VH-VL binders against o81304. Designs and how they scored, part 4

Target 1, 187 residues: o81304
Amino acid sequence: CSIFANPAQRAKRKLLELISEEDRGLRTQKDPKKRDEIVNAIESMTVIGRSSITTDDSLSATWRLLWTTEKEQLFIIEKAGLFGTTAGDVLQVIDVNKRILNNVITFPPDGVFFVRSDIDIASPQRVNFRFNSAVLRGKNWELPLPPFGKGWFENVYMDGEIRVAKDIRGDYLIVDRAPYNWTESFV
Below, E stands for the ipSAE of ESMFold2; O stands for the ipSAE of OpenDDE; V2 stands for 0.75 times the mean of E and O plus 0.25 times the DockQ between their complexes.

## First folded at step 1 (VH-VL)

Design n2 (framework fv_nezutatug)
Fold by ESMFold2-Fast, scan of step 1:
Structure n2 (fold): chain C 187 residues (1-187), chain A 121 residues (1-121), chain B 107 residues (1-107)
Amino acid sequence: as target 1 above (187 residues)
Amino acid sequence: QVQLQESGPGLVKPSQTLSLTCTVSGYSISSGYYWHWIRQHPGKGLEWIGSIYHSGSTDYNPSLKSLVTISADTSKNQFSLKLSSVTAADTAVYYCARDSLWFGELYFDYWGQGTTVTVSS
Amino acid sequence: DIQMTQSPSSVSASVGDRVTITCKASQGISSYLAWYQQKPGKAPEPLIYAASSLQSGVPSRFSGSGSGTDFTLTISSLQPEDFATYYCQQYDSYPYTFGQGTKLEIK
């Protein structure tokens, strides 16, 4: 609860309203005006979150994708239908103490695309990552894929509900805390 | 059709803990953003108690913060209110409600029917 | 906390009358104001949101206006089913706060 009229809560709720019907970012790709409105709302969150610590233990969570500008992730979500499935939850599973970040795209009932990364905390808001392994897994099969690349992202805002990040390529990511924990045994 | 239904004991003794549950049907708690508890004292207006995000993150009215706990069970599609150390001043009709954020507005668009709680020895 | 004050506390009116209820916020809330109707023994039902937007299914005789600190709910031609208590609510910031209510009574 806010102790006064709360600009942070208002800005956060405006951001969530703007992204609520954007199909995780797919609709935004065809609407530059809407993208600009969302980016402007993200800049408000960045101002509110400046000087905050967003790389502490509270970053350890199963994060669920709400909206992104990342073209590669959106392409996978969009094209899942061509392979007879639909993308389920898109997750980022972070454990700061174990120094890991795993990207997960589920394809119910049995499929998952899983990318493992190592992380280093570089500052109160910046996380460096390096891809370690990737696998596309089905019911009784898996196809390992070559991992490559490294980068960073900055959590410009984080609270008990959402996290807003910007990465090395200028892409944005808005996630919320999932109501469950992901384990590698889930599919 | 979205429906919210409160349940819990209608009579609580002073200094005990009041426990209420809101059951949601026709809509998933994990698909929405915020879920709220609101109460109405006899012959008086409405008082917001607090809210929960499906992840378990909560916001409480500062006047009640030390006394109130809200929790969610997404597998049962329920969220609950516990109010500790109750007094006669906590006698009220208790409502659960949904935030309309999913549709771009932040007022309460769906309410439960309300459950009457009397605090009396 | 933002204090919401309604006037009048009660009003007596006849079917066909134009009724106006006022709500004042202790600080600016832009247009983040909703109006609710509550009948005895029932939960409040939303009438107006964003100060002036009519909730789906609500008759067009209801209208809202105002911004900042001063808001008005108007019923242009009162019907028998409109006798109820009306509440304003700000949703600009936590904690959410309500007016004390205006009871609309049959004359």
Scores: ipSAE 0.037, ipTM 0.652, lowest interface PAE 7.1, mean pLDDT 86

Design n3 (framework fv_nezutatug)
Fold by ESMFold2-Fast, scan of step 1:
Structure n3 (fold): chain C 187 residues (1-187), chain A 121 residues (1-121), chain B 107 residues (1-107)
Amino acid sequence: as target 1 above (187 residues)
Amino acid sequence: QVQLQESGPGLVKPSQTLSLTCTVSGYSISSGYYWHWIRQHPGKGLEWIGSIYHSGSTDYNPSLKSLVTISADTSKNQFSLKLSSVTAADTAVYYCARVGDYVWGSYFDYWGQGTTVTVSS
Amino acid sequence: DIQMTQSPSSVSASVGDRVTITCKASQGISSYLAWYQQKPGKAPEPLIYAASSLQSGVPSRFSGSGSGTDFTLTISSLQPEDFATYYCQQYDSYPYTFGQGTKLEIK
C-alpha cells in the first residue's frame, strides 16, 4: 500500500487483496483463519464508514459480487456445474428511487436465476427488503418460483468503487460497481 | 447552520385539507438527507408522519398513509405536507425535521420550531 | 410497529440529584435509539443517539446506556435547566416510534 494513501484507501486495498483469491467466498468456507482476517478487515471498513449515509442515490447501481459468507448463494454457485454450467456474474441491481433490488445469477450461455425484491430505506445505512418474485430461466424454458421471505441489510461502507454490507442473518457481502448496466430485457 | 421553519394556517375546519410548508435554510435539500414531518398531540406525545427524499421518494406512517402527501420543491428549498379530511384528532403542533448523517444517527438532528394547527368548526 | 414504553411518566427531583429514566422496546432494536429533551413551548432537541453517544454540545452529565430492548438515560447531577420532558425514539425500523415521555419536575 502507498505511503501517500489515506487510511480508508489502505483498508480498502487490504480487504480487496484478502478476498481476491477466495472464489466469491467458496474457499473461505473451509478456511476459518482466512474468514477471521476478512471479517477483521470488514470491521475496519465499518469504523471508517461510521457517520456515513450509504442508502442515498449513489446506492443505485449494478453491483457485482466479490465475496460473501451467505451459504445459500454459495451453494447455488457451487452446484451450477452439476447442471452443465458454471455461475457467471452474481449481481444486485438496486434502484433507490424505484425502491427495487433485483438479485441475478447468470449461468452462461443461456441461464439466469432472477429474484425481484421491493426495498424500503429504514435508516442512513439500513435497507429493508421483501422478495416479490423469482424465476429460474434456461434456453427455451422458465420456472417461476414462489417468492419467500423478507429481511434487512446494512451498508456499513460504500464509496465510488465498493459496498460492504451485513445482513439480518449475520452474513457479509462485498460488491463492486459493475462496468455495465444489467437490464431485465432477457428475464 | 441548518434551520427549518414551518408555515401554514393555524386554523382549519373539519373535512378540509391541511397544508404546511417547511422552508430550509443553510443547507440545500437537493444535497441529500431525508426530510420529515412529525406532530405532537396535546397530551399524546410525538407521532412520526412521513418523510421525503429530494427525488420525490416518500414514506408515510401506515396509520396516516391514505390521508398524507409529502412533496418537495427543490427550487425553493422547501418541502410540504398535505393532510386530507382533517378532524379534531389532527389538532397538534406540527414539526419538520431532518434525519442526521451519522451511521447510528437516523435520529432527528434538526427541528423546526413547530406550528400549532387547530381543527375546529 | 415497535412500541416504546417509558418509565416513569414523571419524576420529581432537586438540583444536584441523579435522575434515571428508562425506555423499553417491544422488540429488539439493537442500539438504534435516541433521546430528546423538550422544554415547554419548544421543539425537542437531541441529547443521545445510538443509545449512548452524546450529541455535540450536550453536557457530559447526560449519558445513555442499553441495547436490544432496555435503555436508560441518566443525568448525573441535575441542573435547573434540565427540568423538561424527555422522550426516547427508536429508529431501527419504519414507522419511527416514540416513548410517551417522562416529565422531570422540580421537587
Scores: ipSAE 0.000, ipTM 0.441, lowest interface PAE 15.9, mean pLDDT 84

Design n4 (framework fv_nezutatug)
Fold by ESMFold2-Fast, scan of step 1:
Structure n4 (fold): chain C 187 residues (1-187), chain A 122 residues (1-122), chain B 107 residues (1-107)
Amino acid sequence: as target 1 above (187 residues)
Amino acid sequence: QVQLQESGPGLVKPSQTLSLTCTVSGYSISSGYYWHWIRQHPGKGLEWIGSIYHSGSTDYNPSLKSLVTISADTSKNQFSLKLSSVTAADTAVYYCARDLYYDSSGYPFDYWGQGTTVTVSS
Amino acid sequence: DIQMTQSPSSVSASVGDRVTITCKASQGISSYLAWYQQKPGKAPEPLIYAASSLQSGVPSRFSGSGSGTDFTLTISSLQPEDFATYYCQQYDSYPYTFGQGTKLEIK
């Protein structure tokens, strides 16, 4: 629909252009002016999505990180380079019916860091989560890490292309639907 | 440098399906943005056909909606156009383009392919 | 759909002339308008975006103005390489639409 879709399409494209060269948020950490521009664009998306349901079955997907302000995640991405590797895709794998959300950071060729969590749908836009386990895995080794806690996030906007979220700490997350589904093997 | 290149048959018979592919180099389609097909009829102006986001979400020109399908293959870094039931009116130069749309600092199409000529004739 | 109408459909001019091309939208499009230059056998080349912003590398003799429904492209002092066809395009809403083109030819 051109009437409904026009403002959303415009705001979404502006947001995607603003974040396109930000290295998932690493460059934005050094540029407060750019951060303010992105946050203002997120606010526009929040207004557009205000009364929408963003916690239905369409939330079940492999989501790929485009941009975030979350310092802990960005630190992990940045420090991978220091040890002679680089972070690949950073994913959030959600299955609403199984009530799970796994955060995944890949380190090609064989490395992965992932955090398993349980989720509960609290409202049309809010998801509660609790970290269950974390593991850093290499080709033939595995290092379990202690759980990190619990919180919530709100999907303030979601459509067939992207999802925009704000969490309990006031951090932002912008993701798109990955061109593949993430699968895990424990064998 | 970002480059787009169209490929496909230069001659298609009436009632058949036209299939074109755009190959992107210097940039990953899965990194985002919208990718478009545009055509230009002989001696006439430009007509927007449709767009795709790498996730598979598409928008089509309403005048062509029942006839057009756009798809993306991120593993090959390509996106494609299928136009069914072609007629002589579909004879045109077909372009693919990248969309860097923004309300103040961007432009709707910043990179274009060179175009491929398609003739619909028996 | 938003209709884009250009005038004139063709214009004959000499090197050094000031040339103005007009583009009218059938409804308000704010400043979501781009101008393209196309030479025979080549793809359109971006010239102006957001009604008045000059694309990087485009000579300053090109300028755009307008908002809402009425837009103009001006070439302040025509050069030999400027003889081409010019198109306006709205990108306010889908479907994106183009003007019919203005052919700029040697007088």
Scores: ipSAE 0.006, ipTM 0.583, lowest interface PAE 9.8, mean pLDDT 85

Design n5 (framework fv_nezutatug; at its last look DockQ between E and O 0.08; V2 from the best seeds 0.00; counts 0 for: pae E 11.4 > 2, placed apart)
Fold by ESMFold2, look of step 2:
Structure n5 (fold): chain C 187 residues (1-187), chain A 121 residues (1-121), chain B 107 residues (1-107)
Amino acid sequence: as target 1 above (187 residues)
Amino acid sequence: QVQLQESGPGLVKPSQTLSLTCTVSGYSISSGYYWHWIRQHPGKGLEWIGSIYHSGSTDYNPSLKSLVTISADTSKNQFSLKLSSVTAADTAVYYCAREYYGSGSYLFDYWGQGTTVTVSS
Amino acid sequence: DIQMTQSPSSVSASVGDRVTITCKASQGISSYLAWYQQKPGKAPEPLIYAASSLQSGVPSRFSGSGSGTDFTLTISSLQPEDFATYYCQQYDSYPYTFGQGTKLEIK
């Protein structure tokens, strides 16, 4: 018997079930029917979340990728062998007060690719971003890369566990709150 | 278009089991969220009986919990209600309904036409 | 269980009148409230969800408001086809519960 009685919890359960075996979206790229099912479930979460403020201080966190349609991130995850053994956690690290977003792909034990961005809150659910710089780092080396891009994303649903976002290109992102905080440098 | 249709006996004797089936067309019950039974007795208004998720998980109104069973058959695109040990108080119009969340459609967006069940000797 | 109490139990009004129906929950339900219209011999039909959002195909003369425990349904200019019984329903938690209904009669 389910203990998830209210519609938000029930819709969230369906979404998380749909993405649970999708390899962060790699399997979804190969299955248009599954992609459509997940997108339909995201639209339900949009309806549930439409009146909420998703850009307050609770947005500040280390967010860990559960699922995405963004081809560039999925390519890097799929080809992780060229950059290390396997891709580890894929993160969005947000600090609203410092106006910072870092997009991070980890390659254990020592590798990381990350993109630094500035952010501005554009509305109760929309965040504007501009890429500042990108870095590919290994154990004893670091390679700066040229930044490219600006845009926005909207957090169409957010709670204490997950966040669902849609961006200017029509890509989707589903993340959970990591049980740790990531930073780009040791103290 | 999505349609729900209740079927089953309209007359049931006291102490017997009421058994109803909802047949869904134009939509797979495995694609949905929850599927519900709701009844309406003229003197008592609308009463929620319970729901089923396509995987078989059920939730029942506590007032009926020991008497009610809801089940689904995804191969037939149907879900069913059994209510045991019925009395005259179970005389009502029984509806099945879809719980859905999407643009322009929101809980309970489709109902069956209703089937009248009378409990009488 | 969350008790839903509607007021009034019935109202008699003329075409063109503004009619307001209230619904009170026995505990907070945020905005998880729906309104239904039921014509004689028919299943209930959805009007409003999430307290204030109009279901697709529902005339704009219907509106809803409220949050927490106190909710209203308003018909801004009553039409002859609006004769019906109206129900509120909470869907915050099981068991889902309905108000007792408000019968709207045209004078």
Scores: ipSAE 0.007, ipTM 0.534, lowest interface PAE 11.4, mean pLDDT 85
Fold by OpenDDE, look of step 2:
Structure n5 (fold): chain C 187 residues (1-187), chain A 121 residues (1-121), chain B 107 residues (1-107)
Amino acid sequence: as target 1 above (187 residues)
Amino acid sequence: QVQLQESGPGLVKPSQTLSLTCTVSGYSISSGYYWHWIRQHPGKGLEWIGSIYHSGSTDYNPSLKSLVTISADTSKNQFSLKLSSVTAADTAVYYCAREYYGSGSYLFDYWGQGTTVTVSS
Amino acid sequence: DIQMTQSPSSVSASVGDRVTITCKASQGISSYLAWYQQKPGKAPEPLIYAASSLQSGVPSRFSGSGSGTDFTLTISSLQPEDFATYYCQQYDSYPYTFGQGTKLEIK
């Protein structure tokens, strides 16, 4: 990275480089120094995106997890093997117009855990959400689970490729735009 | 669909200030990306002038830095170029463009049609 | 500044020909290179980004290759609409710089 590249390019490249081998955040849990470096890089991105609108229609997409500090997601990913499965893509599907947010953990080929939510745009960068329902689904079965509550996250940076977010619990989320669109199916 | 359109005087006298505006439609300049000015002297290649990030941060070509000012008016969804103390060397077609970044790379994906500016007494 | 040098400055070819245009950077720019096509009286249009990635909507007869300092744009089978001027552009660092252009003319 050249020091003469624009600040956003440098910061984004640095962030992506830092998280590239962290296995969506699993490895970072065991490396506090690395975590600090990544968080510092996220703060740099926060400054760069401070005046941007990150809650408009461009937020509507299937977002794929690249890195997070959220312990529940990381736990599911890490322990999936105990249940005879492997976690695939972890997604956050947002439709701003319909005001919906689905958090999805896939277990290929047929398994999926997803949480349905309603969202409200609170500010140019903040999204409030409320969980409505959760479902664990297999190939030919479905198990409804109780909802988890409500919260908010702030998209501190977003472009045509990635989104960086901070949530109410102090966790961080880095996602990219998935190469496919995930939609809920019914058994 | 994103569209860019340059506007401003086509004729400027030497030593005066060239002023152009790029009007963007189909996308809010405050939402994201970089917004650039690029010019092309008659029969020549392309020269990058400068850019403004959606945050308002600017970058300029060092060869023109002392003479160039780029600004944005988010209320009008416009960004502008001012080039002071113009000479005949500043005669060119001026383009505004958006720099898209995705998939780990960057690209001028949308351009204005260009506006011809002639510097003449 | 990073200088971009294209070769050749002009080339004459016929429909159906394979055409190769090269771009050389004065220093390493990794894969931070784009290619554009410009027709007379029009703005440049994007063809390739990241040295080898085809822009959406661009015909597959266009391809890009290279990294570091040496890059190539190839048209596998020239079509009538491909006669134009082509530019490479580095976006490794500011100031962004373009090659001087390669004019592709009909033989």
Scores: ipSAE 0.038, ipTM 0.658, lowest interface PAE 4.3, mean pLDDT 92
Fold by ESMFold2-Fast, scan of step 1:
Structure n5 (fold): chain C 187 residues (1-187), chain A 121 residues (1-121), chain B 107 residues (1-107)
Amino acid sequence: as target 1 above (187 residues)
Amino acid sequence: QVQLQESGPGLVKPSQTLSLTCTVSGYSISSGYYWHWIRQHPGKGLEWIGSIYHSGSTDYNPSLKSLVTISADTSKNQFSLKLSSVTAADTAVYYCAREYYGSGSYLFDYWGQGTTVTVSS
Amino acid sequence: DIQMTQSPSSVSASVGDRVTITCKASQGISSYLAWYQQKPGKAPEPLIYAASSLQSGVPSRFSGSGSGTDFTLTISSLQPEDFATYYCQQYDSYPYTFGQGTKLEIK
């Protein structure tokens, strides 16, 4: 009934408020108190989403990074300027039926780094993944990188706007549904 | 810097559909959170109509039943309101507004100037 | 729906006066309350959010207080540009709802 929609909307607005000026997580790395507040808000979302299915067809989307604690991803975003570029959108492109998940970092106007993965739906909230290949691409060049690793993440909350996840390393990810679908095209 | 501007016909006949568009400049709709429509009846208070997230997810005031539709066109940086089967009770000033969560710039921090809609035969 | 009731419906005051406007919610909304100022023919302008936080650019003579169901907007020393209608708004849950407004008039 409508009563449950309202508590979820309140908790979601609190989470969005907390992350809105955190520069995708870069500012949070130096602020343990802010990190604790965000984690508490994530725990509230986890309770709200506890018995929900977050690995159904609705998971198929282009997801855009809003906030994360993943040190490796944040390092790439922060240090892009040292390599003559600036990080644009950071995306997770998921297709449940094709069993794929691609991690994408854009470097406008012409650069992209993306990692291709296969996925397996392990439970109503858990996704297992395995990296297949990675590539760094510029305007007229491409550098393949070796594949590496596998893991899992759990989508503890998901709706028509955002998705909140926790991964095998204890890192958090907050994404929203991008206003476009990202696709790889041969140029 | 950020500006919102409503546009649409100022006169609508009863039983027809009211269509309004909000054009946003100085800020991308896809970079924000929720975008809202609010109206104000002559000499009365404010009534929340509904909201949209750039993904297309919408929430509507239950008092308007299934009469309201909000949509967004991120390529044009616009979002729109359609209110079907209008009556004289829908005569109001219609506002669009941004919902934002920043330090010192919070909730409905920017509003359009408002557009007057009269429902009359 | 959460009903928001403002008191008084109108108040007459003089420049330099301390003015207090009250807003009551029909159920607890924590601190999820905002205040707006509206002048004739203009859109509402934000004043206060989270019950007590001042919006950027709003003069310090404006202050908000309260939590739960009872909220207050105070203007410590009324200026000529402050004569307007004031609205409270809850943003605890959908549908968002506004008070009926308090008209601040010249005495």
Scores: ipSAE 0.745, ipTM 0.876, lowest interface PAE 1.3, mean pLDDT 89
ESMFold2 (binder alone), look of step 2: mean pLDDT 90; pTM 0.922

Design n6 (framework fv_nezutatug)
Fold by ESMFold2-Fast, scan of step 1:
Structure n6 (fold): chain C 187 residues (1-187), chain A 119 residues (1-119), chain B 107 residues (1-107)
Amino acid sequence: as target 1 above (187 residues)
Amino acid sequence: QVQLQESGPGLVKPSQTLSLTCTVSGYSISSGYYWHWIRQHPGKGLEWIGSIYHSGSTDYNPSLKSLVTISADTSKNQFSLKLSSVTAADTAVYYCARDYGDFYAFDIWGQGTTVTVSS
Amino acid sequence: DIQMTQSPSSVSASVGDRVTITCKASQGISSYLAWYQQKPGKAPEPLIYAASSLQSGVPSRFSGSGSGTDFTLTISSLQPEDFATYYCQQYDSYPYTFGQGTKLEIK
């Protein structure tokens, strides 16, 4: 019965149901009504998380992308076919104590797009970042890309399962804790 | 050189279905990109109709959603528009176009085909 | 839907003039704005994507700027072949929407 459901758990479940078949955001790019529904659900999570600390040690994890409005990442995922592959997991690997955030897009079996960033914790919910280096890597080749950018994101909600963030451009990111830890490896 | 070419009937009667085809040369539809239909009413601006991705996933202008079907035939390197229950308001020049995705917008357009809806 | 408004609706200019056309979105579209040139009886031709990036083969006298809701197209030194109608288009989200057009005419 919904009357006995915890309001926070109910809002979280609704958010996860809304994004479950959105292909990490690719389908949502072309569906403004669904985007509005998801954004409204994110606003509910923002209210629930309003006074929480989301930049403590529990932020250190391998986070796996569930949904985003960030067009740069979605473009790369969509165009993986141009390199004869499909995108695998999309990850944020965060280590608060090392002040590192690495963005990873995998292209099985041998490819990866990897962006290294430095981070600073600015507030209980805000993280500042600066891109350090980027590379697109396949089997037997590498293409270094010129990283340019700095910004911030706010983790408006975080628990033992998911994290919800909004960034300086007004883009949203919904991730869960991956069932593995990602490490850089040679291909 | 990538080229798009529209084809279909120039005259359609009210209440019938308009059927147009876009033939793509110099690039495979199945290699990626979104493929779109846009129309332009006489002496007026441009109106987006809808899009298709090579996998068959489609998106339509909400104003036209119940009336529009877009499909792709990768073996012929073509994609098509069907607009049902046409009226005089559907008289326009119809264009097909390629969309690189989020950075590039429409980079290649067909020449356009004129469609008149009259009794 | 995101409404795109262009100004002016028409402009009269001479060869060599600097011409600016503006485009305003009813909500934020980041940099997902394109500009097209259309001559009578012809399909639109792409000029600019991502608000400020020139399409391959487009002369450097064309430039775009802006982000969010306010955008401009500038022609730094108008040439005879530039007399046409210009359209802006947002491609931030479906449905894609276009401005109403700006007609550039000989003075």
Scores: ipSAE 0.000, ipTM 0.434, lowest interface PAE 19.6, mean pLDDT 84

Design n7 (framework fv_nezutatug)
Fold by ESMFold2-Fast, scan of step 1:
Structure n7 (fold): chain C 187 residues (1-187), chain A 123 residues (1-123), chain B 107 residues (1-107)
Amino acid sequence: as target 1 above (187 residues)
Amino acid sequence: QVQLQESGPGLVKPSQTLSLTCTVSGYSISSGYYWHWIRQHPGKGLEWIGSIYHSGSTDYNPSLKSLVTISADTSKNQFSLKLSSVTAADTAVYYCARDSSYLWFGESGMDVWGQGTTVTVSS
Amino acid sequence: DIQMTQSPSSVSASVGDRVTITCKASQDISNYLAWYQQKPGKAPEPLIYAASSLQSGVPSRFSGSGSGTDFTLTISSLQPEDFATYYCQQYDNLPYTFGQGTKLEIK
């Protein structure tokens, strides 16, 4: 990292280095010491972002998963191999003006697990969400699932490259802005 | 099989603090669920008190927020309720429950409940 | 707070009857509605979540329907073990709130 970088830039680079090669969080599940190091780095980002607004229009994006502690997502990612596939990009597609947030786990070439939710901006950093539908979809089949979740998350840090969030369950999420826009072909 | 068991004093004096503990067996409280306290006044319906996630994140019923504290002890696989400045109106059966409403899959709502513990507030 | 109102407050029925209990929310709660069964001296047992999804191990004679503000719990063919008090509960918004209960009594 550059000695001339401000504290926020240095803390951000340290966080990204720590999560590098953690397999989106799967490797971290087996390493509590590493988890503690990453959480401490997230707390540093939280301090840096404390007074910022992270629920404005710049939140609208296709966000790509870099690291998480959320066990349900990690379980789906890990178990994809049992069914002859592998997880591709894991996305959170947010549109603040439409008040939607869609969670997407892709299974190339044709599979997707897709959870649609409505959002409500509760504060400068807090977003409330409610799942309204979920679908597990393959090339020639679709399995709808009942709505099963609701909660909130707080974007404790956000800039032009990454977003760091903590949710109602105390789980962490680190995402970057995907180099593409994701759209659902079947809604 | 997951089981929840409430414990604490059955009799509390007015103005004192009510302290209850929920012991979870067959399942770890750090496994990504929310854990709730609910009470039921004699002859009445159910009232939600509050909830906790193992990280320490809590939510409380606004009518009780200044009076209630919920905490978790992951090493003992327990979570606890403290209700301060009790009155006869706090006489109730107190339940603890697991909540899967925040999961991506599986059963939702409060899917496992303890048997309940009776608390009487009297002088 | 979201108010949950159940109707009727009590209902008398015979084994084999179809029983319907309704629950109304004071505002739109989408599908975030659960139903519970409580027998005297026992803890509430979850029956239904997400308005219409049956909890594991619950008999298929129980069903839920509705969305938004109006919800229904139906028991298609009442059994002796079904005589209990039933509660609806919204989990859309904090604080979670319950209906006042419907007591299902033997005729």
Scores: ipSAE 0.019, ipTM 0.610, lowest interface PAE 6.7, mean pLDDT 86

